# Ledger of designs, part 69: VH-VL binders against q9umr5

Target 1, 268 residues: q9umr5
Amino acid sequence: SYKPVIVVHGLFDSSYSFRHLLEYINETHPGTVVTVLDLFDGRESLRPLWEQVQGFREAVVPIMAKAPQGVHLICYSQGGLVCRALLSVMDDHNVDSFISLSSPQMGQYGDTDYLKWLFPTSMRSNLYRICYSPWGQEFSICNYWHDPHHDDLYLNASSFLALINGERDHPNATVWRKNFLRVGHLVLIGGPDDGVITPWQSSFFGFYDANETVLEMEEQLVYLRDSFGLKTLLARGAIVRCPMAGISHTAWHSNRTLYETCIEPWLS
Short names: E, the ipSAE of ESMFold2; O, the ipSAE of OpenDDE; V2, 0.75 times the mean of E and O plus 0.25 times the DockQ between their complexes.

## First folded at step 3 (VH-VL)

Design ga39 (framework fv_mavrilimumab)
Fold by ESMFold2-Fast, scan of step 3:
Structure ga39 (fold): chain C 268 residues (1-268), chain A 123 residues (1-123), chain B 111 residues (1-111)
Amino acid sequence: as target 1 above (268 residues)
Amino acid sequence: QVQLVQSGAEVKKPGASVKVSCKVSGYTLTELYIHWVRQAPGKGLEWMGGFDPEDGETVYAQRFQGRVTMTEDTSTDTAYMELSSLRSEDTAVYYCATQYYDILTGRYPFDYWGQGTMVTVSS
Amino acid sequence: QSVLTQPPSVSGAPGQRVTISCTGSSSNIGAGYDVSWYQQLPGTAPKLLIYGNSNRPSGVPDRFSGSKSGTSASLAITGLQAEDEADYYCQSYDSSLSGWVFGGGTKLTVL
């Protein structure tokens, strides 16, 4: 029998977006129990990420308890950051494969229609004024806003991403790293034609330096310092990188070739 | 106390360029976003674009793209709007306006306006 | 053509209530973007009257109020006074144009 799969959706999303993904899983791994979590749907996805982490934690605990052989997570877009935090705050998670589907793991520095809806006059260069305020940190989008030109403000004001990445000190950092390292496989998926995640290499723990030159994961301080375990995971052979061109942001969960290449092999 | 003072009226011939200035006092330009809005005689307000002095980024309305340039001199707290290839249809009062982020409401009002600069394009 | 539609004129007597409408579409007001209102007295620059659908800046009397529903917004003026005679403009953001848009303006006459 296959391990259960838990799906965590993205910004302004719901379980209906994953109907094709569920069809693919049923075809290749019949009998798999797939749970798409219907929490923080639509506009509720704008709530602070720590609030979302708490809610999703309460939902996944009974699922994990019923599956002593382990579970798989498929976490899309913003949902990938929720899953990052879940793996760190849960002392007893039994996640085998964590499949991060085009998620801004090192943060976002690019315009989106969602940001324009909330902050119509904002350009990516100006969002640090909103996002790095206490009020801005009450919005999920701002919790992973990472302005490479104001890294000092990001480090001091980010209530979520800087802490989860170990970029700012936290009393729980050692425990969070230990918990995260329990994961069996970290499967990273993304690509240059996404059109929303900026830089797209954020899905692979790459990000802009102060000159907007992308530095890959192995050049990041969080990797070099092994702040939450990336270097250790890579040394164990537990990190899988699966980039694919030609896929837009809303198509990652509905492309059969992507599923067969990047997701199917990790659903034991 | 924010005050915007614009340069004086201009008369130009078709094909010329005009550069309007907007001097900001009571605030530094790095704390504000500047927009330019015009109004033809007897007509309504038309947004032309805005300039963010903090990082030098600008956004122009589609119909002015290629003809308008918005710049700033932070040393003098002065914003500029230059419109090239002038035609008679460009005759209008040109306004600068400040936009600030209201933390309490999360909104961006165009809260202060300059007195306007009349630009007349005629042969 | 203005992207946001306003009636060209509205009138009322002193002490009465008038409402000025602002009709947009799915790419602006209907997309959830805020509406601001500006008052322009003859020969003067526009002045911010309402922002964020219903917020009044300091110095604007509570006789002025704003509201928004669906693809439309309204400015209500109660207890009309002669000094309210002016042009009124609504404003929002349009995602399809990637820019700010104004209504065509409404001339308020106090009879």
Scores: ipSAE 0.000, ipTM 0.383, lowest interface PAE 18.2, mean pLDDT 87

Design ga4 (framework fv_mavrilimumab)
Fold by ESMFold2-Fast, scan of step 3:
Formats: C-alpha cells, sequence, structure tokens
Structure ga4 (fold): chain C 268 residues (1-268), chain A 123 residues (1-123), chain B 111 residues (1-111)
C-alpha cells in the first residue's frame, strides 16, 4: 500500500485549498491516506511559527507512529518552513519525501497583498522596523522576513528562520541537523511566475545579496558550512529541484502538470 | 441582511427543461458564491453544483454534469439553475444558497438559503 | 447511499442532552475538510447552525456545539427544547467526488 501523505498548509490557508491535490493523488495512487492538517487555519496561520511547529508536531506523531514504512510530507508556502523545523526537532520522524511547494526557505523580501492586509502603510524597505521587534516576532510572516539590506538585524532578531537555517548559532543545531538528514528526499518546487515568494529562488535556497542580486543555494553560507545538511543531502543525491514557469502562488496545489512532473514521482 | 428569493413552483413533463431563478438582495451577486441543492420529498439534501471562488469557475456534481447549467446575470443580481432531460426522480424542492468564503478565517459555509422552488415532474 | 453517515433518528426529553454523529471517511472529514451543520424545521429551508467544525453563526444559542475527531463529527444539543424538533444535516467536501456532500439527515424528536 502507498505511504500516507501529510499536507501542511500556508498563510491564510485551509484544507479546502488542497482538494485538487488530493484528487490527483487519489487518481494516480488510489488508496493513499492523505491528511491535510486542519490546524492554524486562516488568521491562526499568523501565530508564531514555533507555536505552529509544536501543534503540528502533536498532530503528526500518531500518523507517523502508525506508518512504520514511512510517510510523505507536502508542505505549501509558509507550511514548508513549519515542516523544516518539524523535521529538525523530531528525533524519531520517518519522513521519506519532503515536498516543499513554493516555500520561502531562505526568507521573504517582497511586497504582497497579504502583507498589505497586515501592515497597510508599510513598504518592504521599512518592514524590518516592525518584524525585527519583539512584537513583530509574534507574527509568523515576520519569523521569515529576511531584509537583505539589514542582514545584521535579521541574524540577531529572527526567532525562527535564522535558527533553523543555522545562520545564527543554537545549542540544538547538531541534533537538528542529524534529525533533518534522516529525510529520504527533499523535493524543492517553485517558479518565476509565483508572484508572492520574493525572490522566487528562495524556494530553492537562493536569496538576495545586499544589492538584491540572487545568489543560488551553492553560494549560500548555510550550504557551504553544511549548517543543517543541504550539502550532505545534495551529495547523497537526495535533493530534487523542480522549477516550473507559468504557475501563480495559489496554483501550486491545483496544477495537474506540476503534480505529474514534480510531485507524483515522489509519492511511491 | 442577505435575502435570496426564488421563482415559483413549476410542473413539467418528462424530457422537458426547467430554469429556476434566485434573486439576491442585501449584497451584490459578485460578492457572493451561489450553490444549488435539491431535496426530493421525504429525502435528504443533495448538492448539485455552484461557483467555486478559488477556481473562479462553476463546478457541477458528477451525476448532474451534462444536464445542469448554472448561470448568473450580475446586472439583475440573479442566479439561474437550468436542469434538462427531466425525469420523475427530479421531482424535488430546489434551493439556492450563498457560500461565504473569507480567506482570513478559512471558512466556507452555506450561510443563507432561498425559500426553495418545488419542481414536479409528472406525466 | 450517503457518503456521510448519520443515524436516521434520535430522541430525547426536554432538558436532556442529545448528540448526532456524522461519520465520514479518509476522502472527506478524515482528509481535513471541515464540517457544517444545518437545521431544517418542517416545511422550511435549511438554516446554518454550525460551520468550520465548531463555530456558531450569530444568533445560534450556545446549547448547540460541534466537534470533530478523526473521520467523524458530532453535533451536541444541550438543554433540549421542543422547538429543536427538526431534521439535522452534516456537510463536508469529498475529494473522491470532487464536490460537497451532505449526510443523510437525522430526525430529532422531542418526547
Amino acid sequence: as target 1 above (268 residues)
Amino acid sequence: QVQLVQSGAEVKKPGASVKVSCKVSGYTLTELSIHWVRQAPGKGLEWMGGFDPEDGETVYAQRFQGRVTMTEDTSTDTAYMELSSLRSEDTAVYYCATQYYDILTGRYPFDYWGQGTMVTVSS
Amino acid sequence: QSVLTQPPSVSGAPGQRVTISCTGSSSNIGAGYRVSWYQQLPGTAPKLLIYGNSNRPSGVPDRFSGSKSGTSASLAITGLQAEDEADYYCQSYDSSLSGWVFGGGTKLTVL
């Protein structure tokens, strides 16, 4: 029988948003048990990411325990960061494929309508004043805000992303790396027409330098230092990169061609 | 605040078509997603189809696909459901209902319902 | 043949607590799709009673509550009153059918 699939949603998202994804999985892998975790929906997705990690951890433990052959994770947008932390803090996870759907793995630095709902008078150039405050770090979006013009503030104030990426030291870093490295496959999906994730290469561990020039994963200090295992995973042949043009941010979980090309091969 | 008013009862012969209307007031039709649900006498509720705001398109239940057409006239704030090739088992009360979708709450209930339109298919 | 299974009837005396179950599967409630509940008084259109598993619309008394566990949902009615006598329907989304589904309905009789 197929391994169970656990889906972790994104910012302002719910289980209904994944109905097409579940339909595709049922068509190609009939009998697969797919669970979209119905936690931190809608505005609750704004709760601090460490709080979300704790809640999702409690929900995935019984699913993983009942599937000795392993499970697959499909994690969308902000949910991909939750899954990154989940795989690091769980010393007993049995995840085979971790499929990251357009997640800002190196952070976000872009103007979006969602940010304007939260901070209507802000510009991306001054959002660092809000996000890198203690108050701002109580919002999930600020936990992965990565202003390339204030990298010193990001490194010191980020309570989440800088720590899980090993960009700032943490006492648990060695254990987190060992746990993350147990994953079978890291499948990275994203594309230039996303329109929300900025830069879109953040979904592939690329990010802006101080001049807003994108440097790819292999040029990042986190990769070069192998801070949480990216270099080791790449050497093992465990990283899959699947970029696709023509797909907007809300369409990654509802595009059949993307599913067949980037997701389906990793669900066996 | 939102009120849905449906057209009156219809009696049709087998093989005919029926077109039920649903006039929206209190909100504009463009702000709401309309779904259609039927209920045969003494039976339960059956979803027929409706507008999916995430996909931006109308979705039909599989058993009605090919027989049902759901349209909207935004100038009159009126939604329509047309069912063709009527059979005796299509005798039912047909309801229109609004589906509220709020991205901030992630919820999508059928929050307001029309009074229903009885369609009787008889020979 | 409803995809969501409800008991056909439930009964209670005034002041009692009754619960109505809605049993689904891995393609609907088990997949994480939320449950809504509707009350239908004789001869009337359904009325939204609970949405998003456990939320009440404005005007619905707190005697009505909803919950979800695994592949099932429940509607609880405490302090049962004569005017609660009605049909109750659960509703969710089903990925195998690509559509919204209702339970078969439960007739609540107040003795």
Scores: ipSAE 0.441, ipTM 0.796, lowest interface PAE 4.0, mean pLDDT 90

Design ga40 (framework fv_mavrilimumab)
Fold by ESMFold2-Fast, scan of step 3:
Structure ga40 (fold): chain C 268 residues (1-268), chain A 123 residues (1-123), chain B 111 residues (1-111)
Amino acid sequence: as target 1 above (268 residues)
Amino acid sequence: QVQLVQSGAEVKKPGASVKVSCKVSGYTLTDLWIHWVRQAPGKGLEWMGGFDPEDGETVYAQRFQGRVTMTEDTSTDTAYMELSSLRSEDTAVYYCATQYYDILTGRYPFDYWGQGTMVTVSS
Amino acid sequence: QSVLTQPPSVSGAPGQRVTISCTGSSSNIGAGYDVSWYQQLPGTAPKLLIYGNSNRPSGVPDRFSGSKSGTSASLAITGLQAEDEADYYCQSYDSSLSGWVFGGGTKLTVL
């Protein structure tokens, strides 16, 4: 029997986006109970990430309670950050595989069409003025805006990402680290042709330095300090990296080769 | 059902040390952060520090660093706060308070408080 | 002074609505840290009144409510009663201090 799978969608998204993923799972692991959480859909995905974490938490508790053998999470784009926080705030989660589909784990610093919809006159170089205000932090996308040229403002103003990454102090950091480390496998998926996640290496905990040169996960202070357990997980053999070229941001959940290579092996 | 009972009032001379105890009942001490908060007569609340018994991690407020020591005896479910080099301005009621993880909300209040211990530093 | 700013006093008559503000900065409330409120009756220890910005513990009447916006939080008390006369403190975490901070306290007088 296969463990249940819980799916968390991304920005301006809904459960309908995962119809192909559901087909793939049913073909390779027939009988798997898959729950695609239909919360914070469409425009509601702009709500502050901590509010989304609370709502998704309430939805996953009964699913996890009914599956003592464990569950798997598949979390897409912004949803991967929701799942990061879920694994940290839940001291009773029983997640085996956490599969992160092209999620900006170290943050976002790039001009995308949906940012232009919200802030049409802003360029990435000046969006920090809006995002690092109290008003801006009421929008999910600003919760993971990470301007490498204003790191002091990011550290002081980010109400979500800086906290969950342990880049800024939080009274719960020790508990969050302990909870996160209960995960069986952290499966990171992303690639250079995504076109939305900037830098694309953010999906693998890489990010820009002040010169916009990408430093990989092992060079990040977050990893070196083991702030929430990345170094411990890597030493345990629990981190899987699965980069794939040729996949655009909206195609991670609908590419059969990607599914067979990066997702299927982790759905016990 | 968590209850915190603190030791009785103390009168100390300047330069002395005081050690206040806080006995926890109704819950396992090792599952709780214990914080210490003081209040000078007619003044507001001031956080002094906290102790995580699971990891043995202590965090002290900067103005008390070097003068305060927070410890726990898990065999008696008792937390301690020792303040050294006492000054007249250390005259205050000292409170212990618990902080535990609420698995439903993920929020961490100082949810239970001791009755307070009056420490008077005289002349 | 306190890291979180509260008015030193507020007053109201029975049945009225009062609000107590708590103003922080980008390193605490503005950074997204939750706000808790404590009620201290004369001669007693503080008691948790509101946590996580707006949640009430068991036994706290629903006429007490909390809210948070930007760098500030508010405690609202509707249907004011004589037993509400107390000192009220807000609390949050401050990343620049790496510690917990309290507001200076607000004395509520029920006229």
Scores: ipSAE 0.000, ipTM 0.415, lowest interface PAE 18.4, mean pLDDT 87

Design ga41 (framework fv_mavrilimumab)
Fold by ESMFold2-Fast, scan of step 3:
Structure ga41 (fold): chain C 268 residues (1-268), chain A 123 residues (1-123), chain B 111 residues (1-111)
Amino acid sequence: as target 1 above (268 residues)
Amino acid sequence: QVQLVQSGAEVKKPGASVKVSCKVSGYTLTELSIHWVRQAPGKGLEWMGGFDPEDYETVYAQRFQGRVTMTEDTSTDTAYMELSSLRSEDTAVYYCATQYYDILTGRYPFDYWGQGTMVTVSS
Amino acid sequence: QSVLTQPPSVSGAPGQRVTISCTGSSSNIGAGYDVSWYQQLPGTAPKLLIYGNSNRPSGVPDRFSGSKSGTSASLAITGLQAEDEADYYCQSYDSSLSGWVFGGGTKLTVL
């Protein structure tokens, strides 16, 4: 009766972190088949995002094939970017709801503990030197590093985010847009107390300008140009925005109120 | 390296309570989650409960909820498991085990185990 | 009535290969939760043998390997040795019970 749910985790994460989410789904939608993809866990989450997209693609194909009425995706943090790319590269996906839990959809520009583990002496102002090198682009976190003070470097060097957002041209852009637009609902979740995603509005396709002033989705060139379909989805009523205060980055998948308010309504 | 040393064997009457200790060395208690697992003579392993660091609370297996209490004294790096209203079927070896987040694999193994404490419940 | 099902016993001769299965359900292994394996020698505490489906802790020989597919996991032991005679337990997390679960255990006899 209920569509299967596929969960894609984030940076330095694994299936165990979603135990509460699965409990909530079982309580409200008993009988739902939920699969947390047990791939690119821990340090493997640092692999280039295009490599992760390929691996997750291979894992979702048989699940989607067994569910002709469709599936839902719940994608957390970095996993939301993986899911963005999956929906674009798959000519045959049957995703109804794509639920993005606090994912840096326009990129990341902030000092975090994850960054300190990889680059202990780096500051956010200096990370562009590493991330926008060919070597740096072999790390997932650098694939969505978006320094608003070095736009030319970001646009030229980003091997993932600039391409998937249509900020730099790609031969497959038209096909990627067509594929992405097949999604039933794009549910965006995030909030000001996340503490990791910087700016937090990145989860809603907002981002810093060159003065570090946040511009919301409707002011972004990617939206105005409809580069991968955001304007079209919004016009169809297919974008849902669900901001919630009081939730830290590691709590999006384990807060019952968040689940009931932002996730539960989109699981059919 | 990490070592877990448990208190000695106990013999209790039905209806009594038992409190087993687990002294952790080679690491700080705040960096590990302690879980408790029991094994009746000749039987398999049964998880009783443990600390969930993400929730900042101790979670108990449903069948023990209400009669088991797990606590920690960080000043002495010692974890405790107290089981009340003892029954004959509570006769078992009780183990403490550490669980840590292995960042390399993204996994949460029960990596170190205490030697076990035999608790015998007899009339 | 173990939540994870293991055969009660398996046997093999020295140098041979044996496999021990661990069958779960949609609420544990099928939901994507990883599987750990523990070796318990007679009179001793369990020892972590495999974690995260296929990872070996330091000191565990590569004769031991693990795998997971669908709702099941498997422990393979190649080049059987007498010292491998022990009880083996699989473990996973179960979302319906909100807790950790073990298999019933498999006694390995080296003939």
Scores: ipSAE 0.639, ipTM 0.848, lowest interface PAE 2.0, mean pLDDT 91

Design ga42 (framework fv_mavrilimumab; at its last look DockQ between E and O 0.91; V2 from the best seeds 0.00; counts 0 for: pae E 4.0 > 2, unsure alone 74.3 < 75, SAP .541 > .496)
Fold by ESMFold2, look of step 4:
Structure ga42 (fold): chain C 268 residues (1-268), chain A 123 residues (1-123), chain B 111 residues (1-111)
Amino acid sequence: as target 1 above (268 residues)
Amino acid sequence: QVQLVQSGAEVKKPGASVKVSCKVSGYTLTELSIHWVRQAPGKGLEWMGGFDPEDGYTVYAQRFQGRVTMTEDTSTDTAYMELSSLRSEDTAVYYCATQYYDILTGRYPFDYWGQGTMVTVSS
Amino acid sequence: QSVLTQPPSVSGAPGQRVTISCTGSSSNIGAGYDVSWYQQLPGTAPKLLIYGNSNRPSGVPDRFSGSKSGTSASLAITGLQAEDEADYYCQSYDSSLSGWVFGGGTKLTVL
């Protein structure tokens, strides 16, 4: 009856963190097979994102094969970037709903407790010196670090985000766009009280210009050039924006009102 | 070093209540979640409930809902489990155990256990 | 009966390898929830042996190992020693019950 749901966690997460989301799905969609992928937990979530994409790819293949009518993907925080890369690199994915739960889709430019733990003497204004180095790109956080004041360094050094956004030339751009466009719906969830994703509009493909003014998705070059399919998806009516105030970063998967409003309608 | 010291053994009549305490040392209750697990003589472990800091409230196992109350006093670092309407089947050793988030592995192990409190229910 | 199924008993001679299975369902182990293992010596409280499917706490010998696949988990003990004679319990979380669940326990006898 219901399509299987695959959950991809974020930085320093575990499958237990998603217990409430799984309970909500069991209540509203009984019999649904839900799997939180138990890979890259805790400190392993700091491994390079391309390494994580490969590992998660191996895990989703048998699940998708057992469900020829399709699956749904719920991807939280850093996990939303892993999932977007999966949709680009997999010729054979059958994802209907890609639900992006407070994910830094256009990147991150903010201090967090995790960054303070990793780089205790650094602040967001000088992290580009670390993140846009070969050593820094070995950490997942730096794979989507996006300093609006050092765009040339970002475009040159980013091993992940600039590629999946189509901001840097690469030979796979056409194939990745084709694969991503096979998704049925893109559901974007986030809000102003998140407290971690900076700017919070990154969850909706918004981001800072050089003056730290937030440009919304439709003002971004990646949208205007349709570099990986956002403009095409919006024109199809396949993009759903579901902002909600009053939810902190760690509460997105444990808020019943958020689930009922933004997630439940898309779990056919 | 985390230590959990529980109150002493109790003998109760059917229909009575029992309140078992669990004093935490080495950490404070603001840093740890306490869960309660019981074990009838010769039987296995049975989770009764516990406080989950992500939820901000205590969750009880369905078979104990309505009979059990778990409270914490952060000023004394003491957790309590009260079980009412006692039956002979409630004769068991009652353990408290800690649950601590391990940010390095992203796991929530039950890693420290109290010594156990025997509760005997007989008429 | 128990939500997680374990064999009631296993046995082995000193130096041998023993495995203890833990079989769950799609609402617990199959949903991606971790498995922990506890050792309980006679007359004592349980002691954590394995958490996060395969992690050993400090002080647990490396001859204890855990694994998880699909809806099942396994505890392996190599180089079996007399001190390993105990009851062993697996544990996971269950979304249908909204709570923690234990296996029924396995008595390990060292011959």
Scores: ipSAE 0.406, ipTM 0.772, lowest interface PAE 4.0, mean pLDDT 90
Fold by ESMFold2-Fast, scan of step 3:
Structure ga42 (fold): chain C 268 residues (1-268), chain A 123 residues (1-123), chain B 111 residues (1-111)
Amino acid sequence: as target 1 above (268 residues)
Amino acid sequence: QVQLVQSGAEVKKPGASVKVSCKVSGYTLTELSIHWVRQAPGKGLEWMGGFDPEDGYTVYAQRFQGRVTMTEDTSTDTAYMELSSLRSEDTAVYYCATQYYDILTGRYPFDYWGQGTMVTVSS
Amino acid sequence: QSVLTQPPSVSGAPGQRVTISCTGSSSNIGAGYDVSWYQQLPGTAPKLLIYGNSNRPSGVPDRFSGSKSGTSASLAITGLQAEDEADYYCQSYDSSLSGWVFGGGTKLTVL
């Protein structure tokens, strides 16, 4: 009956963080098999994103193989970037709904408690010196650090986000685009009161220009060039945008109204 | 180092209420989530409820809803579990336990336990 | 079922290896929730032995190890010692019950 749901957590998270989400799914779609991938929890969430993609890939393959009707992905925060890469590198994924729950799809440029824990004396304006080094790219946070004042360094040094967004060329880009376009629905969720994802519009593929003015998805080169299929998905009606105010970063997976409005309709 | 010290044994009549205390030392109560677990003589462990810091309130196991109340006095670092309408099957050792968020592993273990309080319900 | 199932007893000789299974369902271990293990010596409170499937708290010897696969978890004890005689409980979270659940417990006897 209902397609299985695979949940990919975020930075410093574990499966327990999603208990309310699983309860909501069980109430509205009883019998749904939901699996929160219990990998890269806590400090392990700081591992390079390509390493996390490999580990999560190994975990999702048997789940997808058992569900010929397809699966849904719910991917929270940093986990949304992992899922972006999974959909591109897997030649045979059968994902119907990819639900991106407040994920920095165009990157992060903001001072947060998470960042201050790792780099207590750094400000967002100088973090590019650390993140755009080979050493910095060994940390997941730096894999999606996107300093709008040093876009040349971001394009050259980002080992993950610039590649998966097609902002820098890669030999596999055509195959990654073909694979990503197999997704049934791309459901984007986020909001102005998140407090962590900066700018919050990054969850909707918007981002800062050099003056820190937010340009929305349709003004991004990645969209205009259709680098991994956003323009194609939008044209076929496959992109859903569900912004909601009043929700903080750690509450996206535990707010019933958010679930009923933005998530529940996409769990067939 | 966390220590939990519970109140002494109680003997109650059916229909009465019992209130067990759990004094926390080594941390402040506001830094920890307290859970209550009971164990009938010769039987296994049964979770009754505990404070959920994400929800900001106490969650009770379904079978105890309406009969159990868990409260905290932060001024004395003491947690309480009150069970009403006592029955003979409520005879058990009642434990308090701390649940700690371990940032290094992302886990929520029940890492420290009180010594237990025997509650006997007999007529 | 949302109950975690353990064998009621296991036994082994000193120096040997034993394993204690914990079988769950799709609403608990199968849903991806972590498994913790507790040791209860006779007349004492439970003590955390393993958490987050395989992590040991300070002071727990590496003879104790945990693993999780699918809907089940396992506690392995190598180099059995007489002081390991105790009851062992697994624990996880259950989304159907919206709460924490414990296994029925396993009595370990060192022969």
Scores: ipSAE 0.699, ipTM 0.868, lowest interface PAE 1.7, mean pLDDT 91
Fold by OpenDDE, look of step 4:
Structure ga42 (fold): chain C 268 residues (1-268), chain A 123 residues (1-123), chain B 111 residues (1-111)
Amino acid sequence: as target 1 above (268 residues)
Amino acid sequence: QVQLVQSGAEVKKPGASVKVSCKVSGYTLTELSIHWVRQAPGKGLEWMGGFDPEDGYTVYAQRFQGRVTMTEDTSTDTAYMELSSLRSEDTAVYYCATQYYDILTGRYPFDYWGQGTMVTVSS
Amino acid sequence: QSVLTQPPSVSGAPGQRVTISCTGSSSNIGAGYDVSWYQQLPGTAPKLLIYGNSNRPSGVPDRFSGSKSGTSASLAITGLQAEDEADYYCQSYDSSLSGWVFGGGTKLTVL
């Protein structure tokens, strides 16, 4: 039998958004138990990511307990960060494939429709004033806002991304790294035509330097220092990178070709 | 706010076709996603198909594929549902309903319904 | 024959609490898809009562509530009133059918 699949949604999503993905899984892997976690939907997805991590943890624990052979995680957009943190804090998870579907794994620094909606008078160049404040960090989007021009503020004020990345020292860094390294495979999916994840390379742990030049994963300090296990995972062949062009942000979970190429191979 | 007004009752012979209209007011048709649901006398509701706001095209229930066609005229804010090869089992009240995106909940509720159109198929 | 199963009828006295169950499967409610509820008064079109499992549209009294667990959902009506006598339908999405599905409906009688 196939291992159960757990789906974690993104910002303002619902289970309906993943209907095509579930259809594809049912078609290609009949009998697979697929669960889209119905937590922190709509505006509730704006709640602090650590709160979301706790909620999703409570939901996945019983699923994992019933699947001693392991489970697969498909985590979309913001959900990919939630899942990474989840796997970092869980010392007993049994995740085989962690599929990060167009997630801002190294953070976000770009103007998007979401940002315009939340902060209609703010530009990305000034968002640090809000996001790196105590009240700003009460919003999920600010938890992974990564301003390359204000690295000091990011490192000191980011209550989520800087911690799960091990960029700021904390007493749980070693344990979180150990926990995350329990994953069988880390499947990174994204592409240049996403239109939301900025830069799109963030889905592959690439990101801007101080001059807004995009550096790849292997050039990042978190990789070089192996702060949360990326270097180790790559060395053991556990990281899969699956870039695809021609896919918009809201289509990653609905594109059949993407599913067959980047998702299906890791659901066995 | 949104009103859906459907065309009048229809009586058809088996094998014929029927086309029901649904005129939208309060909002434009381009702002709404129209779905069709029917209800046989004394029976439950059955979804036939509708415009999927995420996919950007019309989706039909498998049972009606090849026999139903849903179209829209944006110039008159009118949606249409045509059902062909009518059978006695197609006797029902046909409803149009609108689906909208609620950003607060991230859902697409079916919030407004037409008054229904009775279609009778008899020899 | 409905994809979602509801009891054919329920009844209650004014002021009482009644519940209507909606049982699905792993391809709809069990997969995490939302459940909506509709009220249909005699001779009228359905009216949205609950969406997204537990959300009430404007104008729906708080004595109506929805919940979901596992492969089933439930509509609860507290403080039952005479005007609540109607048919109630649950709705969800089914991935095996690639479409929306309704329950068979429940006739609520107020005694």
Scores: ipSAE 0.707, ipTM 0.868, lowest interface PAE 1.0, mean pLDDT 95
ESMFold2 (binder alone), look of step 4: mean pLDDT 88; pTM 0.917

